# VHH binders against q3afa8: the designs that were tried, part 32

Target 1, 265 residues: q3afa8
Amino acid sequence: MDKASLGIGIFDSGVGGVTVLKELINLLPGENFYYLGDTAHVPYGSKSKEELLILGDAIIRFFLKLGVKMVVFACNTSSAITLPILKERYPVLMEGMLEPLRKNMPAKAKVGVLATEATVKSGLYQKKLMETNKFQEVYMIACPQYVPLIEKGIVSGKEVEEATREYFEPLLKEEVRDVVLGCTHYPFLTETIQKLYPKIQVIDPAAYVAREVYRKLKENKLLGENGGKVQFYVTGDEKSLKNLGSLYLGYNIDRVQKIDLEVIV
Below, E stands for the ipSAE of ESMFold2; O stands for the ipSAE of OpenDDE; V2 stands for 0.75 times the mean of E and O plus 0.25 times the DockQ between their complexes.

## First folded at step 18 (VHH; framework vhh_nb_b201)

Design w2 (at its last look DockQ between E and O 0.93; V2 from the best seeds 0.84)
Fold by OpenDDE, look of step 19:
Structure w2 (fold): chain B 265 residues (1-265), chain A 125 residues (1-125)
Amino acid sequence: as target 1 above (265 residues)
Amino acid sequence: QVQLQESGGGLVQAGGSLRLSCAASGFTFSSYAMGWYRQAPGKEREFVATITSGGSTYYADSVKGRFTISRDNAKNTVYLQMNSLKPEDTAVYYCARVAVFTYYGSRIYPEADYWGQGTQVTVSS
């Protein structure tokens, strides 16, 4: 089998990864994708490194069994914690949410990052950003209201706007003009954010991820030509993926296969 | 090479005042936030005050109203004016370049990427 004809695996702890999938589909129409939402073990942010590695191993093995040429970690937590380890453990191309951004984001004096409480608390995101020497000041904003709202399908309106105003207050005060969406859910809110703050450059890491995926595939002569299929998998509840995934992708996700990673965490 | 050098520490009586200075070099001073931290014997290092590149200031609750952080970009220096000093303020005070500001609701957590050697402040009862 031509290795270039193999699919690309994408995984997240939930539905947020579809925002990455969307970008990948747009940039790589010749590729087939396997999307896995590990909804049985969400959230990842509260798990230990050891637990995340157990899950990560199982997920990679799952994708390898399906036949993939690349695995995309569409999860910020996994990108930061497990990807550096797993990429050395398995002979498959891997990409995550952080490295493409780190490598390709232009230098700015100030940068804001909207992220979950868990991501912010971990300290890994800001550490990785600072290691680039591209920023003098990084403003990490915990956004605990966003994911719950998004999961309910609330991506616009008063509640989202009020939360956004709250979260952006310190950014505006410090005259931050570049704001990174540090959670894969948050692109759902891009329009709302832009409406409120049209002068803010909203940066979705997914775009960088897609470009880096393209680059890596091209470099390795693994670009597909006859793709266009997407298969969806979940380990737990499928409702969020069907509803929110459909909303974001612009088409109905009707078929979702439930799988068991056979792990105890 | 980033360098931070504190000065101005010493022994002072309760109720007294000290002014700490930190001379910075090795980077574009005006582009960075600066801060002060302190570490008392047997305790962890704690945040005291920070001033952003934009001039915003933040203080630990324990020093609010008593300490003032300021900066002179022309001199590449950050200051900490300490008034109404208490014995509990006794610590080694560290100058720091602050690179990260973490916001949890109304709480701000500044994180430093470079530190000075520290200056001893002792407040006697």
Scores: ipSAE 0.848, ipTM 0.951, lowest interface PAE 0.3, mean pLDDT 94
Fold by ESMFold2, look of step 19:
Structure w2 (fold): chain B 265 residues (1-265), chain A 125 residues (1-125)
Amino acid sequence: as target 1 above (265 residues)
Amino acid sequence: QVQLQESGGGLVQAGGSLRLSCAASGFTFSSYAMGWYRQAPGKEREFVATITSGGSTYYADSVKGRFTISRDNAKNTVYLQMNSLKPEDTAVYYCARVAVFTYYGSRIYPEADYWGQGTQVTVSS
C-alpha cells in the first residue's frame, strides 16, 4: 500500500513520551500513532549504552512489524545515545529530541538543562547545544530522582520539591533564567518547578519535535490524510500511562496492549 | 577567531608564588566563563580553576586555599594567583574558555571549548 498511510511509532521508557505525543496529535491530526512505553525497563536514565541499543533495536523492529513510516524517539536519553547509531541500521525516518531543540532554541547567554544521568554522561546533548553558538554558558544538571518519582505518579509534594531544590541550587547561584526540560518525563513537573521558582522560564522541546516531524514527512511526501488513531502499548506496568498519560492528553486511555520486546543478543 | 595567550610562567622554588595571566580576544570575553587547566608530563589535562561570567569561582581540591582565579573584563584577562607552590604543581598551565558546567549533586565538571598554547610552571624543591 501507500507508504504515506503507514503510522508513526513513538517510544519512551514510560509515560514521558506522552508529552511529545500530545504535540504530535495536535499538529498532525491526519496521522496514525503507535505509542510504546517500555515500562518493563524504565528508567532508561540509569542504563548503559549497550542495554539502550538492544532495547532501541527491539523497539524499532516492533514498530516495523506494525507498519510505520517514521519512528520518534520521545526519550532524551535514547535520542542522545541510540538514535545516531540506530538510524544507520534502518532506512526508516527517525526524529528525536535533540535536533529539534538545536534548530529551534532562541539564543540565550545562559541555559540550564535538566537531564538523566545517561543523557549527561553521553556528552552529546551538551555538544549539540554548543554547536549552535547560541549559548555562552550551558549548565547541565543530572536529575536521577525524577523519572522514578514520575513513573510512580509522584509529581508534586515534599519528595519532588526537595529533589528540585537540590537540582536547582547551582542554577540559582548562577542566575540562570531559562531551563530546558531535557527528559520527556519532566514536563509533568513543570507546575511544581514554577511554584518553587516562578522567575525561571521552563522550556519543553516537545513542540519543536512535532514541527520537525511535520517537516520531514512533508519533505518526503509522507503526510497522512485519513488517520487520527492512537494505539498504546507497554512492556510492563500500565498504571502511569493510564493515569498521568490520560490527564496530560485530556482523554481516557482505555485500552493498552501489553507486549514483550523481542531482544536479540 | 578565538585566541587565548598565557603568560607569567617560569621557575619558582617550593613555597613560592606565581601569577599567570591570559589575554583573550576574538569573542565577547565578559559573557563567557574562563578557566585554567594543567598537564604534567605523562598525565591527562586536569581542571584547576574556573570563574563564571557572573564571577562565581570553583577550584580543584588539590589547589583549594592556595590558588585564586580572577578576571578583569575591562582588560579581557583572566588570572591565576598561585601561592604555596609545591613540586607537584609543576605542569604546563592552559588558559581555557569554559562552555559547559555539569553537576552531579555537589560535584562539578567544567568543560572547555577553546584552549591557549600553555605556559610552563616548574616548581623546584
Scores: ipSAE 0.766, ipTM 0.907, lowest interface PAE 0.5, mean pLDDT 91
ESMFold2, look of step 18: ipSAE 0.720; ipTM 0.883
ESMFold2 (binder alone), look of step 18: mean pLDDT 88; pTM 0.884
OpenDDE, look of step 18: ipSAE 0.844; ipTM 0.950
ESMFold2 (binder alone), look of step 19: mean pLDDT 88; pTM 0.882

Design w3 (at its last look DockQ between E and O 0.88; V2 from the best seeds 0.79)
Fold by ESMFold2, look of step 18:
Structure w3 (fold): chain B 265 residues (1-265), chain A 125 residues (1-125)
Amino acid sequence: as target 1 above (265 residues)
Amino acid sequence: QVQLQESGGGLVQAGGSLRLSCAASGFTFSSYAMGWYRQAPGKEREFVATITSGGSTYYADSVKGRFTISRDNAKNTVYLQMNSLKPEDTAVYYCARVAVFTYYGSRIYPEYDYWGQGTQVTVSS
């Protein structure tokens, strides 16, 4: 079918979505990917629902012009706040960070979640986890310092460690041992977190997202066979994507195209 | 399915004490956090106290030092001991199952998923 040859659009506010892209490339080597980092508007965690909807709408229209069969919301904030609304406005398949977590997370008595302020304020991440009946106590930690630091390339050292100690204090007090990285940027901090707290199991849902993307494409008979291309786009600065993104992916990102989103309001 | 039944409310003079009880059923009580919330006439429901499954306790500033939350897992019961009662404590008190603890810096926001029908506490001046 001709739709199966279309690509998969992946977006995040910045470099964070690369952590999801890595898992997608590994599991779906026959697919073409378009990655967009909305670096002109990062961080998303401080933005209103209205702002996020305007940006999400523009991003989906950009991907539709490129030719996609699916859009992956590789941003926990956008997944929680905008995906439920935007999926009703566009016929393209969509996947985000929350449903794969819900489906794949093992049962635990207690779970912690590190997330952006907007994700926490939405209440939707907590609701998604509670719907599973897998968790009796959910500890949501708003982490407003993390994305700005990561986008500046700061993923270790004093400033990150001090923020991390502040965020983990209540988790340690309540003996929470399983902590979900509720933002696609936060896997860049895994080594720092594990050095500070080796007894904590850090959970990155990116592999769950890749698994659910595969399932949806298979279910809809849209799996591709002749792909393997990845194209990178940003709306602003590309430095973080080329530096941290390349390091995380394990290869140099050769070319990044700068685009301007067509915002309509 | 989840059922929470409060008891122990009533009329008490200022400075007095009262103990509320909440019998729980329909879930594995020992695995969940429990709490108390209250609603005074014309006001929004507010957090009073919570106790986690592990026994950690948290209190609203307005009741700290006067109220004590406790639990008896063998009886599937949570208690609120209220001492040094004030007319401002007059409210309907709700037992609740608390499922989410949200942190913004040092501020904690316990959130319930089930609550009982409430018991009236009236503190006379």
Scores: ipSAE 0.672, ipTM 0.842, lowest interface PAE 0.6, mean pLDDT 90
Fold by OpenDDE, look of step 18:
Parts: sequence; structure tokens; C-alpha cells
Structure w3 (fold): chain B 265 residues (1-265), chain A 125 residues (1-125)
Amino acid sequence: as target 1 above (265 residues)
Amino acid sequence: QVQLQESGGGLVQAGGSLRLSCAASGFTFSSYAMGWYRQAPGKEREFVATITSGGSTYYADSVKGRFTISRDNAKNTVYLQMNSLKPEDTAVYYCARVAVFTYYGSRIYPEYDYWGQGTQVTVSS
């Protein structure tokens, strides 16, 4: 079997990863995709490294069984914690949310990062950004209201706007002009944010991820030519994926296959 | 090489004043936030004050109204004016380059990537 004809696996703990999927579909129309939402084990941010590795191993094995040429970690937590380990364990191309951004984002004096409380508390994201020496000041903003609103399908209106104003206050005060979406859910709010702050450059890491995926596939002569299929999988509840995923992708997700991860303890 | 050198520490009576200075070199001073931290014996290092590259200032609650942080970009120097000093202010004071500002609602957590050797401040009762 032509390895280039194999699909690309994408996983997240839930619906957030569809924002990454959308960018990948747009940039890589010749590819087939397998999307896995690990909804049975959400949230990832509160899990230990050991727990995340166990899940990560199971997820990679799942994709390998399906036959993939690459796995995309559409999860910031997994990208930061487990990807560096798992890439050494399995002979398959891997990419995450953080490294493409780190590698390719232009230098700025100031940068804002919107992220979950868990991401901010971990300290890993800001540490990784600072290691690039591209920034003099990094402003990490915990945005605890965003994910709950998004999961309810609330991506515009007064509640989102009020939260946004609160979160952007320190950024505006410091004249930050570049703001990174540090959660895969947050692209749902891009239009709302841009409406409020048209002069702010909103940076979605998903765009960088897609470009890096393309680069790696091309470099390895693994670009597909006859793709266009997307298969959706979940480990738990499918409701969020069907509803919000459909909304974001612009078509109805009618078929979602429920799977059980083979967890090895 | 980033270098930070503190000066101005010493012994002062309660209610007195000191002005700390920190001379910075090895980086574009005006592009970075600067700050002060302190560590008392047997205690953890704690945040005191910070000033962003834009000139915004933030203070620990324990020093608000008494301490003032300022900077002179032409001299690559950050200052800490300490008034109404208390015995509880006794500590080694460290100059720091602040690289990360973390916001949890109304709370701000400045994080530094470089710090100096420190200067001793002793406030007697």
C-alpha cells in the first residue's frame, strides 16, 4: 500500500480540535483525515503526565491500527507534555500545537496569549515561548469563561464580549498588538474578538500547524492526491462534536463512530 | 550577557527611607520590564514591584503606598524608592528582568528570567 495514500490522524480531548482539522482540510485537500475526540477523558488539563501518556499511547495505537502516515496532536496539553515522549516511541510522523508556532512565529516585542487556567498554571506555554528569544514581554491571560461558553454554542453576544473586554484590558494597556489563541477552542471566538478589536492581530496556531504538516509530508514524499474524506471518532459523548463541530466546519457531522481506547496500564 | 547589579541597601530605622538602584547591561534595557523581589531569612522570595517597558507599575499589597518603582532608560537603571520602612521589610532585595506577566482575573503574577546578586536591607525597630 502506498504510504502516501494513508490518512492523517487528528486527536483532541473534544471539539476544539476541529478548528485544527478545518485548517488542515483547507491546506491539504488531497488528504484523508481521521478525527478522534477523546471525550470520555476530558479534560486533559487536570490529568497527570502519567495519565496523559497512557491515553496518548492508546490513541497512537488506535491511529496506527487504522493506518496513518501522520498524527496531529490538536491538543495543547498533549502537545506540551506527551508529544515529546511519544514521538520517540512510535515510528510515525507527529506534530503538535506549540512547535510550529514557536518555530515560525515572527519576533515581537510583546505578545499576548489567551489560554485556559490550566495551561497558564502549568507555566509550560510561556516557558516555551520565552525560550525562542523572540519576545521581550509575554502576557499570559487566563480565560476561564471561554470554554464553557463555546461548549454551549455561545460564540457571540454580550457574555462573550464582556469576557473578552475583561481579558483584553491588560493587553490594551500594554499596547500588545499580537495575541495568540492558546486553546484550540478559542478560534470559535475569532470573529467576535476581531469585531471588538480590529487592530489586534489574532494568531491561530492551527495555521502554523497546517503549514508544518504540509512541509513534513512534502519533505517525506507523503503528500496525498486522492483525499477529501473525514471520519469522526469519539470515545465518549458525541453531542458536542456533532453540534459545534458541524457549526465550525460548515457541514453536518452525521456519522460519528464510538470507539474504546485500548488502555494499557 | 545579561547583568544586573543592585546598590543602595543598608541599615535604616523604622519609618526611614532607602532608594535602591539596579544597573542593567547586556540587553536592550528599554525593551524589557524590570522588577524587584525580596527574600527574608527563612522565607521564600516574594514579588515586590515591577515596571513594564511601557511604564506600567505594579506592587505587592504589602508595599503599596510606600514603595515606588521607576526607571531611567537612558541610564539603564531601575529604582526602588522605599519609604516608611518597617522591620518586616528586612530582606535581601533582588533586581530582576521580568519577562512574563500572568493574569488571573484581577491578579497579576510577574515572572523574571534574570536577577542580580541582591542588596541587603535591614530595618531596625
Scores: ipSAE 0.839, ipTM 0.945, lowest interface PAE 0.4, mean pLDDT 94
ESMFold2 (binder alone), look of step 18: mean pLDDT 85; pTM 0.845

Design w4 (at its last look DockQ between E and O 0.89; V2 from the best seeds 0.78)
Fold by OpenDDE, look of step 18:
Structure w4 (fold): chain B 265 residues (1-265), chain A 125 residues (1-125)
Amino acid sequence: as target 1 above (265 residues)
Amino acid sequence: QVQLQESGGGLVQAGGSLRLSCAASGFTFSSYAMGWYRQAPGKEREFVATITSGGSTYYADSVKGRFTISRDNAKNTVYLQMNSLKPEDTAVYYCARVAVFTYYGSRIYPYADYWGQGTQVTVSS
């Protein structure tokens, strides 16, 4: 089998990863994709490194069995914690949410980052951004209201707007003009945010991820030509993926296959 | 090379005042937030005050109303005016470049990436 004909694996703890999938589909129409939502083990943000590694190993093995040429960590937590380790364990191309942004984002005096409480609390995202020396001031904003609203399918309206106004208050005060979406769920709110703040440059890391994936595939002569298929998998509940995924992708996800991860402890 | 040098520390009686200065070099001063921290004997270093590049100021609750942070970009200097000093304010005071501001609702957590050597402030009863 031509290795270039193999698919790309994408995983997240839930539906957030579909925002990354969408960008990948748009930029890489010749590729086949396997999307895995690890909904049985959500949330990842509260798990230990050891737990995340166990799950990560199982996920990579799952994708390898399917036959993939690359695995995309469409999860900020896994990107920060497990990807650096797992990339050394398995002979398959890997990419995550943070490195493409770090590598390719232009320098700015000020940058805002919207992220989950867990992400902000970990301090890892801030650290990684600062290591680039691209920013003088980083404003990390915990956005605890966003994921619950998004998971309910609420991506516009009064509740989202009010939360957004609250979160953006410090950013506006400091005249921040560039705001990074530090959670894979948050692109669901891009339209709402832009309506409220049209002068703010909203930066979705998914775009950077897609470009980096393209670069790596091209460099390794692994670009597909006859793809266009997407298969969806979950380890637990499929409802969120079917509903919100369909909404975001613009077509109905009719088939989701439930799988069990082979966890080795 | 980033350099921060504190001055103005010393011995003062309770109720007195001191003004700390921090001279900065090795970076574009006006583009960065600056701050002050302090460490008392046997205690952890704690945040005191910060001023953003835009001029916004934030203070620890323990010093609000008594301390004022300011900056002079032309002189590459950040200041801490300390009034109504208390024995509890006794500590080594550190100048810092503040790189990250973390917001949890109404709470702000500044993070410094560079530090000065510190200046001793002693408040006697």
Scores: ipSAE 0.815, ipTM 0.938, lowest interface PAE 0.4, mean pLDDT 94
Fold by ESMFold2, look of step 18:
Structure w4 (fold): chain B 265 residues (1-265), chain A 125 residues (1-125)
Amino acid sequence: as target 1 above (265 residues)
Amino acid sequence: QVQLQESGGGLVQAGGSLRLSCAASGFTFSSYAMGWYRQAPGKEREFVATITSGGSTYYADSVKGRFTISRDNAKNTVYLQMNSLKPEDTAVYYCARVAVFTYYGSRIYPYADYWGQGTQVTVSS
């Protein structure tokens, strides 16, 4: 079996990485994917660097036993803190959430970011965008209505449009043309946002991740054929992945395997 | 090297006016938001006013209607016109370059990435 037929491992602390998985499935229909939600250890944002490294090591070893050619860090915290270290420990290709954004965003005077209140309060997205030196003015918009609407299955229509107009008001006032989706739920709103504001470029970081994965596989002659299968794993509760994950992907997740990570300290 | 130099501070009687100036260098001034912050003794710096690269202005509630921020891109200078001064306005005033605007509903939190050394404003009762 050639290396190109190996799968792609994707992990997140929970179900949020499904939005990244969706972009990967759409762009790379010939690949097999292994999705791991580390639900026994969510949230990652409260963990120390050493805890995250221990978990990351275990997750990569799990994927290596399954047979992967690449690992995608579909968690912003893991991408920032652990990926730079773990890529030096393992020979497999790796990609995360922040490097594709940093690499692929053009230099612009202004950029907007739609995010949850928690993400805005953390300062993480602001910090990573400022570190690029590509932007002179960053507009961070807390969007508390979006997740509740999406969780009710409401991704279009009057309620979403009214919330969207509220959130975009300051962006329009400042003539911001490039808007980043800073939450894993928000890609489901892209069609509605584009309908309301066709002049605004909506940027899903997951799309950059998928493109970078494609480029790395192509350049290394690792693009797969005859794939198209996705296997789902969790370390804890599986209900959220089956419900919310199915909603994100637009198809039913029939089976999720529970695993225990082999942690070595 | 970003340089911000404030001037125009001093002692003024309550009800009076001052105009602060900030000369900027080391960056393309017209492309950046600028602002003013102030710090009274023993207190944290607080936002006073900001003007975006596009000319939009925002003010702290405590100064709204009394202070006016403006900019002259040809002179690389931002100004703060301070009218109807109160003893509570006594502080060191800092010119700043503003990099991030955070919105929580209608509330705006500007965040600066560079600061001047400050100019003292003292308002006597």
Scores: ipSAE 0.662, ipTM 0.873, lowest interface PAE 0.7, mean pLDDT 88
ESMFold2 (binder alone), look of step 18: mean pLDDT 87; pTM 0.877

Design w5 (at its last look DockQ between E and O 0.94; V2 from the best seeds 0.00; counts 0 for: SAP .703 > .668)
Fold by OpenDDE, look of step 18:
Order: structure tokens, then sequence, then C-alpha cells
Structure w5 (fold): chain B 265 residues (1-265), chain A 125 residues (1-125)
């Protein structure tokens, strides 16, 4: 089989990864995609490094069995914690949420980052951004209300707006104009955020991820030409993926295959 | 090369005042947030105060109302005015460049990327 004809694996702990999938589909219409929502083990942010590695290994093995030429970590936690390790363990191209942004985002005097409490608490995202030397001031904002609202399908209205105003208060005070969405769920709120703050440049890392994926595939002569298929998989509940995923992608996700990860302890 | 040099430390009686200065070089001073932290013997380093490039100030609860952080961009200097000093304020005080502000709940956590050699502050009872 022509290796270029193989698909691309995308995984997240849930529905957030579909925001990355959408960008990949748009930029790479010749590719086939396998999306895995590890809904049986959500949330990832509360798990240990060891637990995440066990899951990561199982996920990579799953994709390798399907036949993929690349795996995209559409999860900020996994991107930061397990990707650096797993990329050394398996002979398959890998990409995550953080490095494409770090590499390609233009320098700014000030930048805001919206992220989950777990991401903020880990401190890894902050350190990685600081190491780029691209920013004089980074404002990292924990947004604990966002994911619960999004998972309920609440992406607009009073609750989201109030939360947004709270989170943006320090950013506005410091005259921050560029704000990074540091969680794959948060693009669901882009329209709401832009409505409230039209002068803020909202930066979705998914766009950078898609471009980097394209670059890597091209460099390795692995660009597909006859793709366009997307297969959805879950390890647990499929409701969130079917409902919110369909909403975000603009078409109905009718078929989701439930799978069991082969976890090796 | 980023350089930070503290001065103004010394011995003072409880209730007294000191003004610390930090001279900065090797970077565009006005574009960066600056701050102070301190470390007492046998204790962990703790945040004292920070001032953003925009002039916003934040303080540790233990020094609020007593300490004031300020900056003079023309002189590339950040200051810490310390009033109503207490024996508990005894520590080595470090000037630092703040690169990241983390907002978690009601708390702000500054992350420093550079710091000076420190200046000793001793408050006697």
Amino acid sequence: as target 1 above (265 residues)
Amino acid sequence: QVQLQESGGGLVQAGGSLRLSCAASGFTFSSYAMGWYRQAPGKEREFVATITSGGSTYYADSVKGRFTISRDNAKNTVYLQMNSLKPEDTAVYYCARVAVFTYYGSRIYPLFDYWGQGTQVTVSS
C-alpha cells in the first residue's frame, strides 16, 4: 500500500478535537481521517503522567492497527506531557497543539492565553511560551466555566458572556490584543468572544497545527490525493461527539464506532 | 545580556523604612513587567510585588498596605518602598523580570525569567 494513501489519526479526550479536525479537513481535503474520542477516560487533565502514557501507548497502537501515516494529538494535555515521549517510541509522524503555535506564532509584546485550570496549574504551557522569547508579557487565564458550558451545548448567551467578561478583565486592563485559545474546546466560543470583543485577535492553535501537518506530510512525500473520508471512534459515551461534533462540523455524525483500547499496564 | 542589580538593603529597626532599587540593563526595560521576591533563611522564595509594563501593581497579602512597587522607565529602574517593616520581613530581596502572569481564581502568580543577586534586608525587633 502506498504510504501516502494511509489516513491521519486524530485523538482527544472528547469532542474538543473536532475543532482541530475541521481545520485539517479544510486544509487537507485529500486525506482520510480517523477521529478518536477517548470519552471513557475523560478528563485527561486530572490524570498522572504515567496514566496518560498508558493511554497514549494504547491510542497510538490503535491507530497503527488502522494504518495511519500520522497521529495528531488534538489534546493540550497530551501534547505537553506525553507527545515528547511517545514520538520517540513509535515510528510514525506525530504532531500536537503546542509546538506548531510556538514555532510559527509571530512575536508579540503581549499575549493572552485562555486555558483550563489543569493546564494552567501544570505550568507547562507557561514555561513553553516563555522559552520562545517571542513575548514580553504572557497572561495565562484559567477558564474553569468554559468546558462545562460547552459540553452542555451552551456556546452563547448570558452565562458564557459573563464568564468571558470575567476572564478578559485582566487582559483588557493590560491592553492585550492577541488571545490564544489554549483548549481545543474553546473554538466553540470564538463567535461569542468576537462579538464581545471585536478588536481582539483570537488565535486558534488548530490553524497552526493544520499547517504544520501539511508541511510535514509534504516534506515526507506523504500527501494524500484521494481522501475525504472521516471515521469516528469513541471509547465511551458518544453523545457529546454526535451532538456537539455535528454542530461544529456542520454535518451530522451518524456513525460512531465504539472501541476498547488495549491498555497494557 | 540581561542584568539586574539590587541596592538599598540594610539593617533597620522594626517600624522603620527602606527603599530598594533595581537597575536593569540588557533589554527594553519599558516593555517588561518587573517584580520583587524574597527568601528568608530556611524558607522558600516568596512573591512580594510586581508591576506590569502598563503600570498595574500586585502585592503579596503579607506586604499589602506597607510596600509599594514603582518604576522609572527613563532610568531603567524598579523600586520597592518598604514601610512599617517587621522582623518577619527579614530576607534577601531579589529583583526579577516577570515574563508570565498566571490568573487562577482570585490569585495571581508571576513567573520570573531573570533575577538579580539580591540585597539583604534585616529588621531588628
Scores: ipSAE 0.824, ipTM 0.936, lowest interface PAE 0.4, mean pLDDT 94
Fold by ESMFold2, look of step 18:
Structure w5 (fold): chain B 265 residues (1-265), chain A 125 residues (1-125)
Amino acid sequence: as target 1 above (265 residues)
Amino acid sequence: QVQLQESGGGLVQAGGSLRLSCAASGFTFSSYAMGWYRQAPGKEREFVATITSGGSTYYADSVKGRFTISRDNAKNTVYLQMNSLKPEDTAVYYCARVAVFTYYGSRIYPLFDYWGQGTQVTVSS
């Protein structure tokens, strides 16, 4: 009926996008959300542009059938590669991980970024940050231990703390005070990082994404008032979403619908 | 406009030394990391050395122990002292401003955003 009453679709290749969903729920309590983890097709970082476009197209069509006014690309790779192209193909509003970071990060002399090896190898985060001209020195830290620990539900304790000390060593040496969580999984570790380094400002780009979603909905007079429902979908394994997702959101995810994307070559 | 001007290159016999200088302008020099890379004929560019705004230094394995990078913030200048030069050090040497330091395992990979015109270093056998 009313376009403002339509929902917001959010997708990631797995559970990481829940960290974006949490910020959206908190900032936009009047909205309905549809979360899709494309777990049958992970990892996205190793796929060709053509494959990612085929998957992204299918995901947007899925969300359009559900009734959305906006799609949030809660995946760094999809945000960089597919969003600019798919935005031209569909009239629905879109937002991703990288543009909100570019728009909302203040200028700083030094910034640290914790990222996966895949993100580091892609060069996408580095390129986006360099293009801002907001930073004099950027310190990218590949954090290969984090995602495996997080996927096992281990977000605190000695093993995480030891890995964190290793990753922060160069940041402390160069007196970096602002550290960006360059993976949608890493907000699960914020409490542990803040315990070890209370003077470091941990920056979760998910908050910037939520702010930009709010701004776009407001500008287009699409803010919802009577929502508050969240529906969860996966294309494959659902256990990570139900376990880690529930832990991060602070409530139990009882219903996750498994779907098959309608992919065409 | 960022400008980087290298000097100090030339011809030198193997085992000799050279000191390269790079005068910088158009930006707040003391706030940026600086570095050197080189390119020999027919080869890809090779990272040589970098120095952070805080003075931390990093070197390519091929030059460790022989080359020293330093900076003088009062003169907006970065230096590369090259000792025990070898014919394989023959290249055009470029001064560069470093935008990103990537820590991957035990390795550090700088990413440059501005560079100079280069200065030729030729090491004779």
Scores: ipSAE 0.627, ipTM 0.844, lowest interface PAE 0.9, mean pLDDT 89
ESMFold2 (binder alone), look of step 18: mean pLDDT 88; pTM 0.883

